# Ledger of designs, part 40: VH-VL binders against q0atu2

Target 1, 119 residues: q0atu2
Amino acid sequence: MLDKKARIRTSREYRNVFEKGKRLSGRFLIIYYVENALDNNRFGFITNKKIGMAVIRNRIKRQLRAIVREYQGQVKNKHDIVLVARAGIGKSSFEGMEKDYIAIMKKAGLFARNANKID

## First folded at step 1 (VH-VL)

Design v2e (framework fv_ivicentamab_arm2)
Fold by ESMFold2-Fast, scan of step 1:
Structure v2e (fold): chain C 119 residues (1-119), chain A 120 residues (1-120), chain B 110 residues (1-110)
Amino acid sequence: as target 1 above (119 residues)
Amino acid sequence: EVQLVESGGGLVQPGGSLRLSCAASGFTFSSYDMNWVRQAPGKGLEWVSIIGTAGDTDYASWAKGRFTISRDNSKNTLYLQMNSLRAEDTAVYYCARGWLDSSGEYFDLWGQGTLVTVSS
Amino acid sequence: AYDMTQSPSTLSASVGDRVTITCQASQSISSYLAWYQQKPGKAPKLLIHKASSLESGVPSRFKGSGSGTEFTLTISSLQPDDFATYYCQQGYSYSDVDLTFGGGTKVEIK
């Protein structure tokens, strides 16, 4: 459920994330992330030829969007985040991708639940 | 009420073309993967095609090159363009809403179907 | 592509009977299997997802079980509304596979 406001759309916007952002690598995913000047988060998805044929890449994109949608409420606001699928992702399960996403996002300090202090 | 309503079916000659529509209501159409599933008279269900929320598409091997799935989120409508139709394409075509999560990929909402008959 | 073999193709039963339908995948699909019910002239209806999780509103007499390559749908006490055709569907999110249905099992009155 990613609204068009929540998607990175232009090559210039992708370049900004790659050039100025931080990088974290997981088992199946790499994320690049940077704080933005907007009131919302934006996500980008990259599946390259190293993953496999178009059929495989398209299924991976659908799975990754579903995972991002499921956990969107836990992500700290005002970030541009690009998910890059690694070559081995085509052999992973949805559960495997989900676990990798959660682990990377926590390591990046991007989950809001870990940062919200009441004290 | 959440609903899918197909239209556009009918009788067509072999080699002809037909465009099916599926009107969605009662839910945020743009947030769901959408599918076409068909059923020949007296036969089982056969998956045809899927279109994801970003417009990415996949097809059954036999459908590639002849069928094109598309969506118009501003109209809450799913389409299936069918070209080079053959007698074996005769079937009821169902629009089905896809759901993908840790429980796998499945169809949680179906339309009533529209009959496509390919004969001379 | 993962082939889904469903058996039997038809079975005759009486109200109150216990009915079991089997679905086999040609390769392991873990627990990513759904079951659908289709009444004559109607669209299919989702009954079960992830092999054993009942959809909201589905009667408890329906039970799914299995994992890997062999799955079963059991109706513990068949009701008049249960005479229908049942389909399994593989929903395994793995590369280069179609969303494949089994051939169907028609449950008819004896």
Scores: ipSAE 0.010, ipTM 0.673, lowest interface PAE 8.0, mean pLDDT 86

Design v2f (framework fv_ivicentamab_arm2)
Fold by ESMFold2-Fast, scan of step 1:
Formats: sequence, structure tokens, C-alpha cells
Structure v2f (fold): chain C 119 residues (1-119), chain A 120 residues (1-120), chain B 110 residues (1-110)
Amino acid sequence: as target 1 above (119 residues)
Amino acid sequence: EVQLVESGGGLVQPGGSLRLSCAASGFTFSSYDMNWVRQAPGKGLEWVSIIGTAGDTDYASWAKGRFTISRDNSKNTLYLQMNSLRAEDTAVYYCARSYPEFGDTGFDPWGQGTLVTVSS
Amino acid sequence: AYDMTQSPSTLSASVGDRVTITCQASQSISSYLAWYQQKPGKAPKLLIHKASSLESGVPSRFKGSGSGTEFTLTISSLQPDDFATYYCQQGYSYSDVDLTFGGGTKVEIK
């Protein structure tokens, strides 16, 4: 799904985003984001136990990765972005999570100006 | 089996240096974060340093400038270079494996440790 | 660094007793906490990860619970093999600081 180059992998990298990044809350998601020194974007995902049992958390994580991958080309380059699922996400549809992601990314100024039009 | 074996400990005078090694076997060494943890005689566990899969490092505040963690993935070996050693650095030093993804807590496995004694 | 305060420092217990060890974080660490068992002269052994998930091969009498700032390790019916020192460790840390261990709890024969 996401290439290893597009994933935040280490605890140190997550700490950097939390410490230096900006925070923006949506309906089902919170994002933390900071500009990086790389030539690409990296994404991290946190689905804590408040969401529900392992089956639900694993489903949510897979769906979030799919959404991020689908819109990867529309995200302004050179950012580390961590998505944190809020407790209520377990009751959301895939489309609901997708809409929330798009809304948050646009509000954060992370989507390119013509992102959704070119398709 | 997954195994870590430390070496390089011994007696050293204050101000001296030592390099510890940790030989890994039974797993893909390059895919894991690696740690050093120490324990002074009769005392608790104290985290020393971590090295990530990309070679990124982090240190306990008291270890910065004196200790250097490094790894050689071609030899499946972790190192800790210790300089300017003090009596309070006397401890058993353990190497330990951890997971690179955020939120995966806990170190497993651990080596059996190597004793470093700093004394005149 | 997130301070981890573990209590009690020492407890005396008999085989069959229910034992509870507490770990307090100075700030919320969500559920990113591990528990270890250490026997004299041996390396620590991971018992529980993510506050409540038992490591493979760990007996079901061990239970981890809690989130945020207060965590507990419970041994429901103490066995002879359980006399050891136990440590908690935070894995949350959102700054360039250490992965802090608690001070340890020594479980001794009464």
C-alpha cells in the first residue's frame, strides 16, 4: 500500500512530528504535521485501544492507509504527517473517513490548489 | 533462535574508554531498532541509547557527548563507544531489540549483559 | 523526560496471594507502557506490551491494566517462579528524551 519511503517508521520520527508540528482536529481524525528535509511526504498512523478491539483497529488502519495512498499525489511535498484516529471513527463509513481526511488536509493547506479537479 | 550476546566489558580507570559490542543472530538485524540499557549493582534499569533502522540515534541526557551508539548491519553487530567514564557508569550493560513502528512498546529480546566497572 | 513512579518498592507475599504493582506516569502516555520481570543475575524479560497485551508464553495469571497516567500489574495467584523484581517502562515519549523505566518492585517471599 504505502511504499516504505512514504511511512513514518521510528519513534524518533513520530516524536519530531509531535514536538515541532502543528495539530488540526477533524470529526474522526487528528493530524499532526511538520515540514521535513526530504524530497517526499511521510505518513504515520495511530489507532489506539479507545477505538475498539484489534479487529476494528486493524480495519481502520488499513482503510486510512488506503485513503492516504489514493490522495498521496495531491499532498504538498516535504511533509511528515501523523494521522491519529479519534474514538468515534469506529462508527464511521469509509466515505466518512475519506471526507474528513480531505477536509482536514485542505484546512491545513496541505492539498495542492487543484488536487481534486484533475482526475 | 533470536539471540543477542554482549562483549567488551571490564575494569577501566576513571576517564578511560571502552567499546561494547552486541552480536545479533536469528533475525533480520537491519529491520529493528537497537538499544543499550544499563543497571548499576543493586539498582534499577536505566535506558542509555537507541539506534534506528536508518541510523538515527538518541541518547539519555547524561550520555550525550560521552557515549556513541552505532551499528554494522553487514556484521549484525551493535556497538556502544563509551568515553570519559566515571565511577557512576559502573553497571551491567544490556543490548535489547525494539520495534521501529511507533506505539510498539517493549524490548525483546535482551542480551545477558556485560559488566563495566569504573574504579581506580 | 516522563517520570515513572513505581510502587511499592518492595513487597512480601506468599504463594497463592494476589499481588498488585502500580506505575504512575508524570504525564499521559496513553497505553504505551511495557512490564518486565527480572530474576537475580538475569536479563529482564518482557511480560506485557501496550499496557495490557500479554507476551507469548506469559502465564495468564499476569494481567496489565490502565491507561493515561496510572497502570497496574496484577498477579492473581502468586507462584514460586514469580518472586522477582518487576519494572514498568514508558514507550510514549514525544520529545528527544529517554525511554524511562520505573524504579522497580521487588516481590519477596514473606
Scores: ipSAE 0.006, ipTM 0.568, lowest interface PAE 10.7, mean pLDDT 83

Design v2g (framework fv_ivicentamab_arm2)
Fold by ESMFold2-Fast, scan of step 1:
Structure v2g (fold): chain C 119 residues (1-119), chain A 121 residues (1-121), chain B 110 residues (1-110)
Amino acid sequence: as target 1 above (119 residues)
Amino acid sequence: EVQLVESGGGLVQPGGSLRLSCAASGFTFSSYDMNWVRQAPGKGLEWVSIIGTAGDTDYASWAKGRFTISRDNSKNTLYLQMNSLRAEDTAVYYCARDTGYFESLSPFDYWGQGTLVTVSS
Amino acid sequence: AYDMTQSPSTLSASVGDRVTITCQASQSISSYLAWYQQKPGKAPKLLIHKASSLESGVPSRFKGSGSGTEFTLTISSLQPDDFATYYCQQGYSYSDVDLTFGGGTKVEIK
């Protein structure tokens, strides 16, 4: 999935983004984001116990990582971004999660300015 | 069933060294931040050190330079190397798992039974 | 430096009593406070995280509240299994300030 360098891996780093970062909520996702002092973006993924059993939470994490990887090139550099799955995400489709991700990243101003929507 | 089992404690003279181990089972060890917490006899809890999933470490100010936390994910084992031990290091040492929830800061959802370290002259 | 002051250090109570334990931080720690229960000779057990979030399997009679610098743990109807020492813990900063626990509150039989 995402390269080790592009992942937020420690609880301390997650909590830093949560505490100091900006928050934006979508339908199925909440993002917390903050500028970092690195040359690259890092992504974190949180699926709380309220979403369901480990099998469901692991499926959601895999799908979110796949979505993030697909749109990685459109994200403004030097950000730590944490995606938090909302309780209702277990009933969402992959396409629904993808659309929500794109919408919230655009609203946060984290996608490149030259991105055009052709639909 | 999540289980953490500490070992390696014992009697040591001031200036000596000990290495503590914590054997983890019942969960994916490599996915969790791990901590050491100590408790002197009859006293309260005192945080010692953390090691993250990426190998990042942090220490209580008094532990820097003397204690080293490490992990071996192939053995599901957490370690604490303690050097230059002092009488005030006498305590039960617990390993503890971080909850893995970003909305929680440093809550430890599972603890081992502890291993006693006695530093005596 | 986040000093955690827990009060009282000891309290005597009877089964069925409402028990309140207070934890005061020297500086704001937002909601980053956890509560633990420890019985003699045993490891601590997590009860509550992020000030008010009850851990799975913990009885609903335990309730955490507060934010900033003042926090409380309430046991609405004390049971025999609840006689133990309780600790709060702040974990707001990992840089320049150590993680700190409160001094503990021993809840004993009256």
Scores: ipSAE 0.006, ipTM 0.559, lowest interface PAE 10.1, mean pLDDT 82

Design v2h (framework fv_ivicentamab_arm2)
Fold by ESMFold2-Fast, scan of step 1:
Structure v2h (fold): chain C 119 residues (1-119), chain A 121 residues (1-121), chain B 110 residues (1-110)
Amino acid sequence: as target 1 above (119 residues)
Amino acid sequence: EVQLVESGGGLVQPGGSLRLSCAASGFTFSSYDMNWVRQAPGKGLEWVSIIGTAGDTDYASWAKGRFTISRDNSKNTLYLQMNSLRAEDTAVYYCARVYGSDWEGSHFDYWGQGTLVTVSS
Amino acid sequence: AYDMTQSPSTLSASVGDRVTITCQASQSISSYLAWYQQKPGKAPKLLIHKASSLESGVPSRFKGSGSGTEFTLTISSLQPDDFATYYCQQGYSYSDVDLTFGGGTKVEIK
């Protein structure tokens, strides 16, 4: 579970990321991201009703939070990042979502220098 | 300053082909979904096609199979390849930048000046 | 594709009038609707997104409202610069549905 300090919680904070941030689209995810003036990263998660019923949207949010938590150590510090689930995400596997997240974060240059290196 | 400049419009015969270009500047082109919207003389706006940052595409139902949207991030340029042109494809074609999310929807915050395509014998 | 029905197609108004333009979606689009202004010979200009979010630099006399299937654009006190054609656009994710425009409403001098 992500620490509350690492979550974007208010409409104002989401709006700041959308207005000032950059956007990248993956297969199942869109990310919006902007550098912040804090000492840590913050993540937001958005699933709209077209993805499916509330139970499906809730499952997807939990899975995305789990993926973000797993890879939070690889993310470059001082960023606000909003993950938006695309309509097709409800038909994806967990592994499919995870691969898409890694690919888009690497393309955005948001993974730390050593994120793709294993000793 | 965000700028979008369309080119490639002109007169073409029915059944012919034409490729439109849109030169983008003033923003990180590779970070935005881009789209084409057209407007026939004296008529309303009609969405044509969109291309995402990952190269994913979608088309208006009437454009599928005839039109192909593409982008070249190294040249900051958006393209629309139009094949099997018909008289009803006569319109001003606008390049527009897509802004938004699944939370706020997709909308077009910057538009080019448009390029006229006339399909006539 | 979501059908977007815009009404009226043309309205005549005087400076200072309150004008209202309606946009109806054939099925719910939540709040994912944008409004554009187009002047003769010019490209469209975004006024409002997500039904009610006013764009920077757009005068406060413009107001968007609605959700689901019925939306309105209101100009509270029409100015000379506001005589133009207005379009609504459903802004749902393109990965699922077409991005569809309404037919337009021409606001002309009475």
Scores: ipSAE 0.005, ipTM 0.549, lowest interface PAE 11.1, mean pLDDT 83

Design v2i (framework fv_ivicentamab_arm2)
Fold by ESMFold2-Fast, scan of step 1:
Structure v2i (fold): chain C 119 residues (1-119), chain A 121 residues (1-121), chain B 110 residues (1-110)
Amino acid sequence: as target 1 above (119 residues)
Amino acid sequence: EVQLVESGGGLVQPGGSLRLSCAASGFTFSSYDMNWVRQAPGKGLEWVSIIGTAGDTDYASWAKGRFTISRDNSKNTLYLQMNSLRAEDTAVYYCARGLYEDSSGFTMDVWGQGTLVTVSS
Amino acid sequence: AYDMTQSPSTLSASVGDRVTITCQASQSISSYLAWYQQKPGKAPKLLIHKASSLESGVPSRFKGSGSGTEFTLTISSLQPDDFATYYCQQGYSYSDVDLTFGGGTKVEIK
């Protein structure tokens, strides 16, 4: 699981990322991201009703948190990042979501080179 | 050896239907996005459809409602069901594997030899 | 969908020449552009992904560059095997998943 301090929890903080952040879209995910004044990264997760019923949305949210946690050490420090799941994500595999996450984070310049490799 | 082999092409009348198959070997088929791409004689490449690892699909705007992409992971086979065929659908149809490079976006690294579909009266 | 424009549509060159092909996207695709080579009667072959990453087994004379909306493929010293048609393809999605190819550039013997 993601550490409590690594999570965006307040509506004000989500609003800040949407209003001041940059936006990038992948196949299943959209990210909004902005540099913060902290010494750590924080992540937020949004799954809307178009994805499916609550049980599907909650599964997706858990899977996204697991993916983010796995690659947290590869993310450039001092960023607030919000992941918004697109409607099609409900039919994606865990591997498909992971691939999309890594691709969009690298595209954003937020990932170290070879971030997806573990020795 | 990684290989994709298309089959099912042939001559079909306008308004007819045809189903193409693509047999995959030498890799874990279920781990890859798969694509159909076509090429009319003497013309350029045109993307047709994609199917993801979870069975999620998308289509070129002109293909929606007429073409259906599907996969059978137990048989390592990709399909394209083509309905309401028109003369402009005449092309070589290639199946192509999505590159499994996480930073690549949506790119195709392995291609079959293609199968010719001719729609003619 | 993104419009992808390649130039030139045809190019005449001799062995040993430096060849440059350009690809323009109607909107930014970041670095998510691929280059393919197609020889007559054959399937396309991936040369480069993510604008500049060379595929294994592709000769180092092929180089890709660019970001955003303008991209180039350069062949530094043309070989007989390089006479082919080249296509760019956008692999970036921000609305729909439409994997658009450029119109192609035929590299012909001078």
Scores: ipSAE 0.006, ipTM 0.551, lowest interface PAE 14.7, mean pLDDT 84

Design v2j (framework fv_ivicentamab_arm2)
Fold by ESMFold2-Fast, scan of step 1:
Formats: C-alpha cells, structure tokens, sequence
Structure v2j (fold): chain C 119 residues (1-119), chain A 121 residues (1-121), chain B 110 residues (1-110)
C-alpha cells in the first residue's frame, strides 16, 4: 500500500491534476501529471466502469498501487500523478501493466533508470 | 457489506448540545472522506459538514462555530458535536460516505438510515 | 454559495411515461453532479455520479446528461418503484469544498 501522504485523496487535489496537468496515453494507462508545491510525490488511481465489474476494477486498482509503490523511488520528486486505467487493462497481466507504467513514465520524463539519479 | 449506523439523536432544548455518532463497517474507514447531511421533516437535503482522510474539515456557513465534525479511525467512527441548538436544527441527520475519488466522481455512495434530532421546549 | 435550481418541484406521471428532471447550477461545475433517489422514510440512494455515470444495480432506464450549468435526469419508461423524490447535488471542488443539493423533484403517481 502507498503511504497516505503519497496518495491523492480529495476531489480538489484530483481537479488540480486534471485541469493544470499534462496528459500522456499508454497502451493500458493514461497519466495526468503536474508539479506540486510539496516535498513528496502523490498518486491517484481511477478505474471506471468500462473496465468491468467492481471485483475487476478493485483488483486492477490494487495492482496499480503495487506497481507505483515498487517504482516510487525512481519518480522525480514534487509531482501529483493520476493513473487512469483504460478499458483494455482488464485483459492485461501484472507484467503488462508494469511495462506500460515504466514506458509512459519514461516518456513523460518523470522516470529514471536509477532511483538516485537526479534529472 | 458497507454499513453506516447513526446514533445519538433525541429531544433537546434550544441552546442545548448533542453528539451524534456513526459506526462504519465493511470498508477501510480511514481511506474515505465522510459527511453529515440533514433533512428537516418534509424538506430537502442539506449538506452539513465533511471531514477528509487527513482530518481537514469544511462546514456549511450556518454550521460554522456551532457544529464540529471529527473522526476516530481506530474505532471506525464519525462524530458530529452540535452546540447552541435551535428549533431550525430539527432534522434527520445522515452519515454519508464520499465516493472514492479514484472513481473520478462526486457524491455519496453509501448512507446510514439517519438519526432524528428534535430541538423543542 | 453555488445555487442549484431543480425543476419541476413536483411532477405527476403514469407508469410507462418518459420523465425528465432538470438541474441548473449558478456557475459551471463541469461534470461533477450526482443524482439521488429518496423514498419516504428512507435514506437517499445514489443513482448517478459525474453527470452520466450509472451506479451498479441502477436500472438502465435512468440516464444522466449535461455538463457545465445544465443537467438532466431522464427516466425513459417510468416503473412503479420510481415514484420517489429525486435530488441533484454538485460536487465540483472549486477553491473550497462545495457540496450543495437541489431543492428536489417529487415524482407522483397520476
């Protein structure tokens, strides 16, 4: 589970990311992201009904949180990032979602190969 | 199953105080923003207050200074402390869970059955 | 305060009718509007969030539409269980939390 400080939790915080942030689409994921004024990163997760039933959406959400947690040390500090799952994600493997996450974060310029690298 | 059960309502004199409780079960209480909503007999719904997961609070303008929302995550319980009660505060008070923000929405997806507060002499 | 104007206040209809309820916000709330159904003596039930997103278990005859300041809830073929009071609610997180309800629309049997 991500620390509560690393989670986007209020509608106000989600609105800020959607309205002021940049958008990039991957195969299974869309990210919205914006620099924040905090000393840490925050993540939000959206799994809408087009993905499938609640049990599938909740599984995907848990898996995405696990992926984000695994790579949080490689994300450039001071960003709010919202992950939106695309309709096709329910047919992906955990590995497929992980690869898509890495690819989209690298394309956004938010991800480095080494956790200690400053870019 | 998600359940919200309110308690603490009753008859109180004008100027008196009451504390309402809402016992939550069936979900991770600490992960949700929680609300109080009231409804006077025969009238519409009126939002009272919200408390976020970080303990941040907001109130309807008429509730500021008189009502205090709080939560105890260790007990899965939401509270509303009501002071300086007036006849116009007579209403059924509902506990309501804010929809998970990860669903990119607004609204209250689960409600308790409500507890009646009657302010009368 | 965001004013939410709901119309009509009351509506008389028969089973099988198409019913439309409107909700107008005093300023833009994008798509952050929810619709609720309330039956006498019961707590409200969420029907639709984000203007058009139908909640699980809610019949497909219920449809929400609109964005900005004008929103509608449509019941395409009214059923006996649909006689209730309906409320809209704005949840657009402006600078502050601003969660206001419309005045309600009572759908009565004709």
Amino acid sequence: as target 1 above (119 residues)
Amino acid sequence: EVQLVESGGGLVQPGGSLRLSCAASGFTFSSYDMNWVRQAPGKGLEWVSIIGTAGDTDYASWAKGRFTISRDNSKNTLYLQMNSLRAEDTAVYYCARHIDYSEYGSGFDYWGQGTLVTVSS
Amino acid sequence: AYDMTQSPSTLSASVGDRVTITCQASQSISSYLAWYQQKPGKAPKLLIHKASSLESGVPSRFKGSGSGTEFTLTISSLQPDDFATYYCQQGYSYSDVDLTFGGGTKVEIK
Scores: ipSAE 0.006, ipTM 0.579, lowest interface PAE 11.0, mean pLDDT 84

Design v2k (framework fv_ivicentamab_arm2)
Fold by ESMFold2-Fast, scan of step 1:
Structure v2k (fold): chain C 119 residues (1-119), chain A 122 residues (1-122), chain B 110 residues (1-110)
Amino acid sequence: as target 1 above (119 residues)
Amino acid sequence: EVQLVESGGGLVQPGGSLRLSCAASGFTFSSYDMNWVRQAPGKGLEWVSIIGTAGDTDYASWAKGRFTISRDNSKNTLYLQMNSLRAEDTAVYYCARGESFYDILTGPFDYWGQGTLVTVSS
Amino acid sequence: AYDMTQSPSTLSASVGDRVTITCQASQSISSYLAWYQQKPGKAPKLLIHKASSLESGVPSRFKGSGSGTEFTLTISSLQPDDFATYYCQQGYSYSDVDLTFGGGTKVEIK
């Protein structure tokens, strides 16, 4: 689970990322990202109703948080990053979501060349 | 079939309190942002308060400290506790479902209840 | 709080006319603006979200346009059912900023 300070928590903070950030699409995920003035990264997670019922959306959100937490050390510091789940994510495996996350973060220049799972 | 039904309106004296309820049906209540919007007789729409899916709340600047929004997901019901009521709080109060662009960003209100009239008068 | 200025306050029109209503925000809201229709004694009905996205079941004669600070709602070939009051609303204002509706535009028979 991500620490409180590593989460984007307010609607105003989400709006800032959406409006001022860059957008990059993967197979199952879209990320919006912008540099922040803090000493750490912050992550937000959006699973809209087009994905499916609340049970499915809650599972996806939980799995995305686990993936982000696991690869925290590979992400360039001082960024606000919002992950938006695409409609097709409901049919993805955990490994498929993980692979998509790594690929999109590398494309964005936010993830190290030799990205490894770090715990 | 989405339905929102407000209740609890009525005549109240200045300085009094009143609690409004909004009974929701036909959708997964816990998955939506819920709002209160009011309209004074012959006037325009005025947003009052929002409560998000995580229980996060926000209020119109004039409502802070007097009004409290809450929800009970087990009962599919939205509430608005109104304290220290004033004559200018006289209005029809609408319950509205928030169709956000994201799960925490307020967007348009896609379904509204019929409204309940609150009259603050001596 | 973002100020939303809606004009005109009242508009007289005939069936078949093209009607345009304007909404101006005091600060940029990108495309996060909705339009509502309210008939006397009824609750408002959502017509358009994100400035230009028409809600299901809303007639195609309704069109929203604009971004930033200036937005318009256009009704091509006004119909009898379209005589109502219209409101714009900005969708940005969570946290320390109020959600704001425009003052409304009453479209009445000429």
Scores: ipSAE 0.007, ipTM 0.555, lowest interface PAE 9.2, mean pLDDT 84

Design v2l (framework fv_ivicentamab_arm2)
Fold by ESMFold2-Fast, scan of step 1:
Structure v2l (fold): chain C 119 residues (1-119), chain A 122 residues (1-122), chain B 110 residues (1-110)
Amino acid sequence: as target 1 above (119 residues)
Amino acid sequence: EVQLVESGGGLVQPGGSLRLSCAASGFTFSSYDMNWVRQAPGKGLEWVSIIGTAGDTDYASWAKGRFTISRDNSKNTLYLQMNSLRAEDTAVYYCARTPWSGYDESLGFDIWGQGTLVTVSS
Amino acid sequence: AYDMTQSPSTLSASVGDRVTITCQASQSISSYLAWYQQKPGKAPKLLIHKASSLESGVPSRFKGSGSGTEFTLTISSLQPDDFATYYCQQGYSYSDVDLTFGGGTKVEIK
C-alpha cells in the first residue's frame, strides 16, 4: 500500500507522464517518468487485459505496489513514475518482478547505486 | 516524417556473418521498442528479435545464440549482428517500431523500413 | 507458444466483392491481434490493431473483429488497391514467448 500523496490519481496526471516523460522497458515492466514540481514522488500502476484475468491483474498490481513501497526511500525525489506491466509479467515470480524493477530504476538513473535490499 | 531505413544486406557464404543497420528519423528513437522481422522469398513474415528502451532483448527461439540485436540511441540506429548464417536465413530483413500508445502498450508494428536483402549461398 | 493459423492461404476475388480472412490462435490472446497488408516488393502496412481498431488513413471498408482465439478481417467492397497479401500477428506475449504471424492470405484477381 502507498501513502495517498505518493499516488498518481487522475487521467490528466497520467497523460502528463506519458506525453512529457521518458520511457524505459525492462523484462516485465515499462516505466514512464518525469520530474514533478512537488516535494515527493508519485507512482501510477497500469495492468492491462493482456496480462490475464482480473484476479491475476489485481495480484500483480498489489505486488508492484509492495515492491515500490519497499524501495521508496532509494528513489530520487520529485518524480512522477508510472509502471506498466508487460504481458509476460503473469509468468514472473515476485522476486523476478522485484529484480526487474531495481534494474530499470537503476538504468533510468532514478535509484541510488546501493538500492539493492540484499546490500 | 517518421522513417526507418535498413542497410547492410548482401551475399554471404554459409557459416559467415553480417551486420544490419537501421537508421531512424522523425521520432524520438530512444522512447520506442524496436524489432527485426524477416521474410524469405515467397514466404510469410517471421519475427526475429526485439530490443526495449532499457536494452532488454528477446529473440525467436531459432535465433538465440546466432543473432544479437542492439541499439545506439545517440545515433538513432538499430543493429542486428547475424552469425553462423545458413541458407534458411536468406530473407528480406525489416526493422520495425512498436507503437507507444500511452495507457495501453500495443505489441504490433506501426512503422516499417523498406527492408534489406540477405542472401546466404555458396 | 502461440501458434497463429490463417485461412485461406489464397483467395480469388473481383472488385466489389466482400472478402473474409480468418486467423486462429492456439491459446487466448484476448484482443491483442494486429492485421497487416503487404503489396509485392513493399514492406507490410499496419491496418488494424487490438483486433478491431482501424489505423489512421485506412479505408473504412476494412473491419477487424474477434477476441480470444478466433479473429476475422473483412473487406466489405474490394477495391483494386486491395489485391495484396494479408497477415495477422499476435501482440499478446513477447517475454519468454515468440511474437508470431499467421501464414498469410493472398487476395488475387479472379
Scores: ipSAE 0.014, ipTM 0.582, lowest interface PAE 8.0, mean pLDDT 84

Design v2x (framework fv_ivicentamab_arm2)
Fold by ESMFold2-Fast, scan of step 1:
Structure v2x (fold): chain C 119 residues (1-119), chain A 118 residues (1-118), chain B 110 residues (1-110)
Amino acid sequence: as target 1 above (119 residues)
Amino acid sequence: EVQLVESGGGLVQPGGSLRLSCAASGFTFSSYDMNWVRQAPGKGLEWVSIIGTAGDTDYASWAKGRFTISRDNSKNTLYLQMNSLRAEDTAVYYCARGYSEWGPFDYWGQGTLVTVSS
Amino acid sequence: AYDMTQSPSTLSASVGDRVTITCQASQSISSYLAWYQQKPGKAPKLLIHKASSLESGVPSRFKGSGSGTEFTLTISSLQPDDFATYYCQQGYSYSDVDLTFGGGTKVEIK
């Protein structure tokens, strides 16, 4: 699970990412991202009702947090990043979500060139 | 029902500029990715540009630096600013709505013809 | 960018014929491929999304199949309204946001 300091916590902080950030779409994920004034990254997670029932949405949220945690050392510092799950994500495997996350973060220029190493 | 209506096409000289508009109705415009796609006379479809719901943009490599996509959600209108036009830019330009999940274009306008000629 | 190779570029057919159009991606796009129909002087119309999902109002004689790099559009019994140009399109890729079209296949009257 992600440390509390690495989580976007308030509606105002989410709104800031949506209003001032860039957006990039992957197969199962959309990310919104903006540089912050902190010395660390913060992540937010959104799953809407079109994905499925609460049990499915909660599973997806947990899996996305696990993926983000696994690769957090490879993400460029000083960003607020919100992950929004697309409707089709409920049918994806964990591996499929992980691959989509890596690909979209690389395309956004947020992943370090050495994406396989965790520091 | 979804409607997309393009305007702003016409005859323009090489090196000139033109701004296309697309008026959207029948859906929540701010919730959809919007695209421009062009088609030269007798040729195939060529993607030009996309603008996402948060204003993020991307362009075909040949369009970067010359074309700018933008949107005004308060007016339900999509724009394409075209600068430094060349004969090769002669085409029908279509406004197209992106599917929410996987990017195909589910609704298209009728297109507006841009002719770049001396 | 993904190369999308569509074949044949032109085919001649008669009403009632079974028509097959193929589309090949240079890299795997899973099932994220769409098919469009375009009639002369008209905008393209979405027929199929996600390789095999038929759009509402599209006749059941149209069928999409395939995954990965090879995709097929089949018209099981060609009707007069089906003489048109057909295009495949790579959907959103997790590696790219590039939206690449195939070169088109013109289905002409024999």
Scores: ipSAE 0.008, ipTM 0.533, lowest interface PAE 14.5, mean pLDDT 82

